# VHH binders against Malonyl-S-ACP:biotin-protein carboxyltransferase MADC (madC): the designs that were tried, part 12

Target 1, 317 residues: Malonyl-S-ACP:biotin-protein carboxyltransferase MADC (madC), of Malonomonas rubra (o06926)
Amino acid sequence: AKWTELQDKSFLEATARERAVGIVDEGTFTEFCGPFDKIYSPHLPLMGEAIEYDDGLVAGVGKIGKKPIFVISQEGRFIGGSIGEVSGAKMVKTIQLASDLYEEMVSEKPDLPEEMRPAVVISFETGGVRLHEANAGLLAHAEVMDQIQNCRGRVPIISLIGSRVGCFGGMGFVAAATDVIIMSQFGRLGLTGPEVIEQEMGKDEFDASDRALVYRTTGGKHKYIIGDCNYLAADSIRSFRETTTAVLQKPMEEIETFRRIGSMEKIKEQIELVKLSVSLKPKDSMDVWAHAGNENPESLINMTLDEFLAQAKRLKA
Key: E = the ipSAE of ESMFold2; O = the ipSAE of OpenDDE; V2 = 0.75 times the mean of E and O plus 0.25 times the DockQ between their complexes.

## First folded at step 1 (VHH)

Design n45 (framework vhh_nb_b201)
Fold by ESMFold2-Fast, scan of step 1:
Structure n45 (fold): chain B 317 residues (1-317), chain A 123 residues (1-123)
Amino acid sequence: as target 1 above (317 residues)
Amino acid sequence: QVQLQESGGGLVQAGGSLRLSCAASGFTFSLYTMGWYRQAPGKEREFVATITWSGSTYYADSVKGRFTISRDNAKNTVYLQMNSLKPEDTAVYYCAASYGWLPFTRSHQYDYWGQGTQVTVSS
């Protein structure tokens, strides 16, 4: 599809490749070690083995303005334990490449403008894995977390959660460790405080009519109100791209304050949310929304994004 | 305001050498990745070589060992030294510039392009 048509496509319905191509500027996305792009490069051979296996995870590089963007876009049709090793290796190598390039750039040119320094964008789509998974899957999650830690304060990492599958299981921890989380109202993420009362997290969330409570508690509006995501985007590639662009224009010091974990303030917020869950014993996300100061929380459910952002009250530390 | 001006093309016999130059103006040259592309009649533009701001060089397989890309930041100029030329090297050669570190190898990744210089290699 033409890039301009792709911009108006639902982020929820898009493929991993469509999300990757559309999140960066027109014509700039190049997939690592794709069939048509094999050339000699010190960096490309190091990723060749992992990238040559088409497991549905798309990794590459493009631009937003002058900023190089390393893109990781997960594909829901390839969820499962046995595929975690290849997908994990692709993620590790892509983040490591961004970090290595940053070090080379700053080492050679300490006065390099901020808008030229690399960033990482990860579009998540994982529905959870079996408990009986190969050791390779567990190791891959740990290695991805290590690479994210190595990027803190230097290479910003932005999480996009708006896929049909959502972001659950071990990858929920990975998303929480990134600098910024952007969700659509249709995105789903499960991992903090109020979710302790939720039942049957994971694959059951795909049945929209069957699990209304879980859907409301893992959805973007709820995550926004409790502080588990930083920004809400409309369900279009354009909206995610524009929100990502706006975030990346902020100073690194400001971007760092958005992290869900990694500071005493954020730890205190998590503790307060756990205390709230224990004392309030909410039966629905709407109980939490009422506690946050929303007088008619039911009215928020069907609001457009613009109406919601204008009226919703958030929990604050 | 931004300009890339190629020079040094011409006619040469197989086995000969040519040195292409690309003079850049209107931007901070030292912060840009510079590349060379070529286009033969009836074909798409093909990657030839790239040099990053740090001096790292990358080549298409068809020119490795024969061509050398280099840059002179004081003169805002990128060069392509072409040795052991073959008839199949005949093409219009384009200079390209892209802001950033990456060794870009796809034409759409470049921000600025020169008008090109013809290289003809006789048998």
Scores: ipSAE 0.000, ipTM 0.339, lowest interface PAE 11.9, mean pLDDT 75

Design n47 (framework vhh_nb_b201)
Fold by ESMFold2-Fast, scan of step 1:
Structure n47 (fold): chain B 317 residues (1-317), chain A 120 residues (1-120)
Amino acid sequence: as target 1 above (317 residues)
Amino acid sequence: QVQLQESGGGLVQAGGSLRLSCAASGFTFSLYTMGWYRQAPGKEREFVATITWSGSTYYADSVKGRFTISRDNAKNTVYLQMNSLKPEDTAVYYCAKDFYLGSRYSFDYWGQGTQVTVSS
């Protein structure tokens, strides 16, 4: 079937819609405010920009087993995945709908089975706020954070980071606020772009033209070792789907323990990581990997996922 | 490709009963609020009944106690059992899909309709 072929597709190279359709059970994805609804940002034509009727963000609902899965999938092929008025509103509304559904479910059945609990899955692919709509994009980030806060302990939110553009800027904070982060080695996560790092530090400290260095610093293997992502998936829709499914089998109270920020213990862990960066003054992610106990950190760069997971030592938080 | 297909309409005498069915396809049926609306000649479309994904039901005052809405998630079908029919119930009955009751409530998709005629 086409869906079975989609499972083997590179997550990195997939479209936002392919990621959304492939992450949920075959035939279950129903898109909200899709291209046929012809909703687009009115600000873009005023700036001379091309429009897309989905505003570069696919949103909808499907199922994994009995569990309703609300999906947000950002599209880096449209204005670098930047968040504007329409795309921001879609993201906010999709998370709100999951929360509203959960409230309706527990009002009728307070002992709601875990397998029926709604969840949100966000596939990130964004370079940041859309400059054409900077105020609306920035406000959307704040509203998304508010919805994530409203979901805590009620609706698990899973971040998928494996796209070509990665997850940068304000959306890096959004991803950090979700319950679980799943990355591929090709996924990138950070608060600033690699070019900004090179500009501020100079080539002696960070060379943006070295793509291997960029991937080592912002990539999934590095984020896994320092604890900034919870799970690594291979670069396929199948691997992201299987990892997401396994996570969602866990009870909500266990899923909450994976959250990167929002508790005093997690704040202390982040402070220790900052202290390490100041004390160690790493010039390469491999310096951090060596500190974590990896005796030959360079060998980790080219390992398969299975080899890496078997051998890599993580920084203790 | 959301599709809603109504059936079960017809001519019935006052005091009689009819059961309407709506077969749905192209969406995850079990997650959506399903409803029935009706439109009589020369009048605006009016609400009749809805059933949420959880099975909670809501009725217009004019049909409460006479009509019962139900759903079968295994068959992707919503039903409207109409008892004690009155001539004023004469209308085209439309099946409707909405994502969630209470979220700026509005129906996204409508079926083709099925005619119900109640003779006096």
Scores: ipSAE 0.000, ipTM 0.278, lowest interface PAE 11.7, mean pLDDT 78

Design n50 (framework vhh_nb_b201)
Fold by ESMFold2-Fast, scan of step 1:
Structure n50 (fold): chain B 317 residues (1-317), chain A 120 residues (1-120)
Amino acid sequence: as target 1 above (317 residues)
Amino acid sequence: QVQLQESGGGLVQAGGSLRLSCAASGRTFSSYAMGWYRQAPGKEREFVATISSGGSTYYADSVKGRFTISRDNAKNTVYLQMNSLKPEDTAVYYCAKGWSYLFGTPFDYWGQGTQVTVSS
């Protein structure tokens, strides 16, 4: 309830709305459509699903300092955070509104101060496509990717991955296409750039059902070491807010350098990581950590975030 | 924090049947995919079967036509009906919780396993 108390809440345990309210400055979050607006997917009653009026996705705008922040916060408690017609449309429109605002601001003030540049923050908590609305969900993924492309160099997009459900499937690819990925060690991210590239290249060695390859490699510490996330935050709304704020104070030109997917150079790095994974045949994420130069990888598992960041060595292409 | 508890394993003669159950504790059982995996001594864990939140099923070729996966959302339980069991089916069977669609979706919670032994 109180914003100050909300800051100390576990990001993992928070609701989508709590994450949205807490990530922006106190009192500044305005939700585009709330549960009292009676917005829901028409397919849910037909499929016998419970009705959630915000369709499992909170969207709105707030501020960090003078910067308008367009927030998308997915809710895993509603159908696993899956993306359907209404939630997909809200996500697309929210990103487009940020892009439109930027164009309007620049047209009125061509020398726009960086501190006033709009940004998008997406808190992921989803397995991806809502299966009973698969076509609409798939279209939404494609349209989100188009809006991300429209924002490149203009509006920074920051991914937050610290929820219990995590970020999987097509939304993992969406997260990889954003400018910056911030995870907690308890966050989960699956089907990353390397995995998607290997599948698209027709490699049959990748098996999504392989626990050792897929499950053990989705955690924040592992993603940090292999370069699949840019920053680690502690499991609190405060830590995610502070990390997001620090990132957004950087110039747009610098923020673009963090992007996982967006250039041939990054694609080459991902291919090399895939090749390394195949050659190592790791049975545990710690085998990869050892290869990255960590002499006692087991010790990293139980380290605090500060201890981990001070000594963990990251894998290089 | 989600708990998965397997049951129904045991010793059975070749050609016999067993029904495995997996009871799940959690808030969104009906919204996620459930699966079964197995691990024989000295081998990697292998996929057996999965069922989506909507009831779509997929099976490993080695069990296709013999095993049936099903779910009861009211009881937060997933089942594996195993018919025409072979000695090669001997393994520890694990229940796993995943998400709403199968392709590209990892299984992130695992049970402790239940032993199935098929005698010749």
Scores: ipSAE 0.000, ipTM 0.109, lowest interface PAE 19.1, mean pLDDT 74

Design n53 (framework vhh_nb_b201)
Fold by ESMFold2-Fast, scan of step 1:
Structure n53 (fold): chain B 317 residues (1-317), chain A 128 residues (1-128)
Amino acid sequence: as target 1 above (317 residues)
Amino acid sequence: QVQLQESGGGLVQAGGSLRLSCAASGRTFSSYAMGWYRQAPGKEREFVATISSGGSTYYADSVKGRFTISRDNAKNTVYLQMNSLKPEDTAVYYCAAGRSSLTDWYNLLKSPDAYDYWGQGTQVTVSS
């Protein structure tokens, strides 16, 4: 249970609780609902599923330096990390608590330094909606999006994608709506580009059903090259923690520039990337990497993170 | 273009061991993720194990602790060491190669469609 040993643990292999404890400063994580504070979804017994788990989501608060960090860590070991009624409600409430704390702090001291204001960190490990709770899961996705909207410009929200299950379905859209996406090369992120464009512009203006290859490839190096994630971290809790810490030391105005949606310029950039990928007619992601200016794209696959970041060229809009 | 050829299958008694080999032709072997699937008569093709281009491994729960996947890039070969074999391991074993990088290897576990190339299979029969 030592925090220092946890830092060197694979982020991919870590549990949701290990990711939550390790991402914040040693000894600062307080879980809102512990494993002995069992919360049950009314839908799980109907499916005959085990109810011995905490509905697959760890939520709590800790600190990085002076900054309160509200942590949501999804657990892939519980029904593939899918979002149900209880886990969705915990996610919504955690983001709302960060927003409420922000309001309270700024109301008392409008000049409070940014490094003392709350932030949210979400570690994704989910395929999206839990099918046996589909209506509640869809409602939860909508409510999470509402809370993210309430935080824009006030509480930075950072997505961590390095878990085995990855981030798919409706949660890919949720991740795209956060301010910053940090991935490892083992992370997986689906449905970010075309689905986000369709959601923002409406289906009559842009139909996401004809998804271009550039957006179907889910891995961290590919997402980095096409601009669908902001930062790459190595596969360790330490690397995710250090990257998160560096991002959170930036002013809110700078953090907002990393967001994939919420501005017409970013939407236009995504549309141009989709058009480019269709015109390029790539056979696989290596063709996309070559178009970005990487002369030996296959060599990038096995590079260390440091080598990759030093050499990889990103796709131009 | 890649061609895959499995070998090392055969008849073995329960509790025994077999080592399957999959020889790949092609210059890009080291960049591929490699997998093993199996298919028993009348059943769907089932995932067994995968190894990324970088050497990360993942196993189906039914074989964890008994099977070991490894690769030799110099020989363009992937191996499946099968120990403590059970009658329920009886199947045709298929080798598969995907253009997937280290970043996409997990998707190969969920989707046989992520593999671009498949071998013809090798029969493994475990007697009770």
Scores: ipSAE 0.000, ipTM 0.108, lowest interface PAE 20.1, mean pLDDT 75

Design n7 (framework vhh_nb_b201)
Fold by ESMFold2-Fast, scan of step 1:
Structure n7 (fold): chain B 317 residues (1-317), chain A 124 residues (1-124)
Amino acid sequence: as target 1 above (317 residues)
Amino acid sequence: QVQLQESGGGLVQAGGSLRLSCAASGFTFSLYTMGWYRQAPGKEREFVATITWSGSTYYADSVKGRFTISRDNAKNTVYLQMNSLKPEDTAVYYCAKGTPLYEALTYGRSFDYWGQGTQVTVSS
């Protein structure tokens, strides 16, 4: 598909490669360790699994304006977007390359304009660690966190959550450690997938097949109201690209204020959310939305994005 | 650092009772869901019981009515009272730490840390 046609494609329905190509400027995306390089996990054939030469993770570099953008785009259509040895190493190395480029650029030209300094964009689509390679997948999560730490204050990292599989498990924690989270209404974010919650709580408390409940609890509107995502985008590559572009135009000092994890102030915010949960004892997201000051929370469920952003009140406690 | 230490296991005859304890440290205990899992020789690890930060309890069908999970937040301890024990209850019992309290707002919870385990053997 051509880049201009790709812009109007649903972000939810797009492939990982389409999301990567479409998020950066037309013609600027160069893929690292792509299918033509024929790099894959050695463990998958031994387990009787099909291989993909990109190991279900698209990585590369492109530009937005003059800014180099290192892109990581997870592919849920390959083993649920799970992270293994090769895909994990690609993710780690891509973030490290952004950090290394920043150091080299600033050392050679300390007065380099901010709009020319690198950034990282990660499109999440994963259920978590790949069971075939559990130790390597767990190690990759830790190494990704180390690279994110190396980028703080230097290279902004933006999370995009709008894929079909969503962002669950250890990668939910990774997303929380990035500087900015952008979600669509259809994006899903959490530490535990809906099926596991239903299994533990029972269908009477949480029915994973109830799509409305799933979207209310893990979806972008709920995450926006409780402060677990910073921005909402419409379900198109264009909307995610435009939102990402607007964020990256902000100074680093401002971008760092959006981070969910990392400072004493952010810890205080987490403690306040925990205190609210203890006192309020909400049965679902509607109770939390009411507490945030929304007088008719149910009306927010069916609002368009523009209507929601104009009317929704966010939790500040 | 997170530590979970089980105690109270041992040998008991069918129909007997045992009380397992799990002492927790390294995290704010009162804000976490806690649970018990077990693993019998040659079988997969299975869920036994969980208690949420708010005190709600959930049990596997095989133990409902016989086992009771409880917690003491002042002592950072979770308990499993096991009554009417059967030979089928023979297993290593593991204390488990769940996800933080705030995930309850999104119904998100899972167990990400287990203790060393305590052996329970039920004879006859």
Scores: ipSAE 0.000, ipTM 0.112, lowest interface PAE 20.6, mean pLDDT 77

Design s1 (framework vhh_surovatamig_d1; at its last look DockQ between E and O 0.11; V2 from the best seeds 0.00; counts 0 for: pae O 13.2 > 2, placed apart)
Fold by ESMFold2-Fast, scan of step 1:
Structure s1 (fold): chain B 317 residues (1-317), chain A 125 residues (1-125)
Amino acid sequence: as target 1 above (317 residues)
Amino acid sequence: EVQLVESGGGLVQPGGSLRLSCAASGFTFSSYWMSWVRQAPGKGLEWVATIKQSGSEKDYVDSVKGRFTISRDNAKKSLYLQMNSLRAEDTAVYYCAAGSPEQLLRYLSGEYDYRGQGTLVTVSS
């Protein structure tokens, strides 16, 4: 489809490639590796899994205005979006390329204009580590995290969570380590999968097949209220593009303040939030919303995005 | 193939000391942050200490500050935890883990993907 038609496409229903092409300016996306580059994980053939030449991850570079944007777009259709050796290496290399470009630019021009500063955008769609390549996938998560930390104060990294499968497992940690998280109402973010939540709480308390309940516990509205995402976007490539563009117009120093985690102090704050959860023993996200100061939590469920943003009270610390 | 092998645990009396070691292989040890995590009997995993690739940054859970010291030897591909003034509450299986501090959020998620069998530390009279 043409770029203008892509803008109105559901972000949730778009392919990884459509999200990558649509998030940057028309005609500017250049993919580092195409479907025909014949790169794939060596473990997949041995496990009898289908081979995809891009290994379920689209990576490339484009522009938003004058700003180079390095795009990583995960594809949930390929082994549930799981991270393996090849896809992990592509993520690491893409982030490293953005960092290297930044270093090259400031070496030539130390007072680099903000609008020319490189940035990374990651569209997440993964349940975590690829089981066929568990060790390599786990190390790839660690290596990606180290590259993200290397970008601190140098290259802003924006997470987009609004695709199918959502962002779970080790990639939830990766998303939390980025500077800004943008979610749609339909996006899902969790450090544990819905199946794990169902198992731990039992079917009487939480049913993973209940999409409304899953939305309330892992969805964008809940994540916004507890501070696990910075911005909510509507379910369209246009809305994610516009939100991303607005964020990237901010100076690096301001972008750094949005980070959910990025230091040991912030990690300790996350640990305290877990302790609060144990103490409060919420049965539903609405119990947490009430604790945050929302007097009629159930009314928030059916609000439009604009109504929700105008009324919702967020959890502090 | 990635392997993390913990050692140095044992039975020790309150106030005693132990030094734990973790031998790493199958990855570029010097390129990774390293952590110690423990699991007490009947409890969940608890983060204990973290060290940067160069050793320049270290952090600890409040309950062990001043008593435990994390260190590493990149040439030997080894991670260490010096435990002093041990208390009954330090009784746990200790695991080493590879990954940045942000990846310790696996502790918050309930994702327990640690390699190695761990090493048991028992503090009792």
Scores: ipSAE 0.011, ipTM 0.379, lowest interface PAE 9.7, mean pLDDT 77
Fold by OpenDDE, look of step 2:
Structure s1 (fold): chain B 317 residues (1-317), chain A 125 residues (1-125)
Amino acid sequence: as target 1 above (317 residues)
Amino acid sequence: EVQLVESGGGLVQPGGSLRLSCAASGFTFSSYWMSWVRQAPGKGLEWVATIKQSGSEKDYVDSVKGRFTISRDNAKKSLYLQMNSLRAEDTAVYYCAAGSPEQLLRYLSGEYDYRGQGTLVTVSS
């Protein structure tokens, strides 16, 4: 699809590559290790599994204005977006390239304008570690997180979560470690998949087939209220791009304030939230929303994004 | 774009038969194990049957053995489930899925969330 057409495409329904190409300016995206390079898992063929020539992950670099944007985009349609050796390596190296470029730029120009600061954008769509490559996948998660930490205060890293699979498993940790999280109301962020939750807690406690419940638990609106995500975007590549652009116009010092972790203050806030959860004994996320000050929490569920953003109250730490 | 479109569901009496179809597109169908899964009302997702790429290997959940037959046509990128001697407990939404048994386990565990709308099979007198 043409870039202009991609802008109106649902972020939920878009391919990883469409997300990657669409999030940066038209004509600026260059893909690393694309399908034509045929870099795929060395393990999957040994197991008789199908492969993708890009191992289900799009990585590359583009621009938003004068800002280099290193893009990572996971493809949920390939083994649920699970990470293996090759896809993991692509993530690590892409983030590293952003870091390296930043260092190069500031060495040449120590007073680097903010508008030229490199950034990393990750479109998450994943269940975490690829089962067939569990050890490699685990290591990849760790390495990615290491790169994220290395980028702190230097290269902003933005999470985009609006894809069909959502962001789960170890990649939930990875997303949490980034500077800013942008979700759509259709995005989902969590650690454990709903079916696994049901298995552990029982259907009476959590019915995985109840999609409404799933979204109240891991969806964008819920995550926004509780502070696990910073921004909500509409379900379009355009909206995600615009939101990303707006965020990246902020100075790095301000961007860091959006982090969920990384300071003692943030840790204390999280501890308090845990205490609150224990004290409230919520039966449903709506109880939490009510506690946050939303008088009619049920009305938030089907509310338009604009209405929601205008009136929804967030939990105060 | 990967698409899996199930069809063939409907209302049938106990002892009746149905044949489900799944039309696949957006991926190399012949390279994948294919499976049928189902979700009964009030129950979780359940594995039903799996077939290897060549069709030479098939496996079934015990409750459907001898009654259901999974098959595929790689040229048509289609998966089939012949259901005979249907029972009330077979009532469910049926989904087709791509992936090996190991991949399917991940799907069943909730790591996948891209299945189609499925096709409803209702077995009732």
Scores: ipSAE 0.000, ipTM 0.241, lowest interface PAE 13.2, mean pLDDT 89
Fold by ESMFold2, look of step 2:
Structure s1 (fold): chain B 317 residues (1-317), chain A 125 residues (1-125)
Amino acid sequence: as target 1 above (317 residues)
Amino acid sequence: EVQLVESGGGLVQPGGSLRLSCAASGFTFSSYWMSWVRQAPGKGLEWVATIKQSGSEKDYVDSVKGRFTISRDNAKKSLYLQMNSLRAEDTAVYYCAAGSPEQLLRYLSGEYDYRGQGTLVTVSS
């Protein structure tokens, strides 16, 4: 089967559509239609106006078990993965549809089982939102953030970062605002811990400019050690799907504990991690890895994922 | 699938003119900045020109200012490069690309290969 073959495909090399189809159960993915079309999905009522699709962003809905999964998957080959008015609107609407479905389901069954709770999965592949400096892109960024905040406590949002372009620019803040970040070791995330803190606290209370240098290492192993991502997956659609599935089996209350921003407590934890790292006056990421308790941090660079996860120590406040 | 198809290249004498076209499909063309880049034989990619969504703002590398004009037709999903007063140094394969300056910078570093086959412009006497 095509879906089964897709499971072994490199997440780094996969197209946006392959990632979207492969994350959900075989045969369950319904892609939202192109411009001027209406859509129907067994998991989503027919909409009055179709989401315009031809912007290189794949959006749709499928299932993992009984759970409806709204998928957003970016195509980096589409204008270097930049976010514009059309792709931003598709992201916003897809997240909104997940929230709307949740409210309808709870309206009918107030004790909705966790295994039926809708979720959003975003597979990022973008260099940023700087189209035209880019009023439409900046508006889309703000609107996506608003929808993420609207989902908190109700619809878990999982970020996947392992594609060739990575997750850069303002989309790094979007990823940080989601509940869980899963990266491969080949994933690149441009967001830093200090920059997240500045976003949440404001520049007057925390200026990230001097502290960010060592945190600007973008790779998945580094981000995992410093707590900027929650999980590492192998470079396969299967591994991302399995990790996503495992996370989504957790109660929403537990999933919320993985967020790195969105409460003062989470911000304070991030500040303590930054303070701990900076107290070493580190010159590179290896110093930070050593401070986290890794006796020979250079040896972690070439470990397989399984070896790394078994041995690597993460920075703790 | 996003497609960008370049055409209009050929052999031309110094001082001559060519008009390049880029046919776009698979995305909402009018929402994106568009650029021309070129690759001279044995050289890396060089940014040539960029045009914003409406076509009202344009920018060019200094070596082509006053000789090249970038334009777009959003209804036809097409990007153009009018090249006048051509010089031997303009000899290259020309590609169209979509994206912001930040995306173009990553494109120029060789991190992606999502361009079409390009169109060859040869300026020779």
Scores: ipSAE 0.000, ipTM 0.272, lowest interface PAE 12.5, mean pLDDT 75
ESMFold2 (binder alone), look of step 2: mean pLDDT 82; pTM 0.834

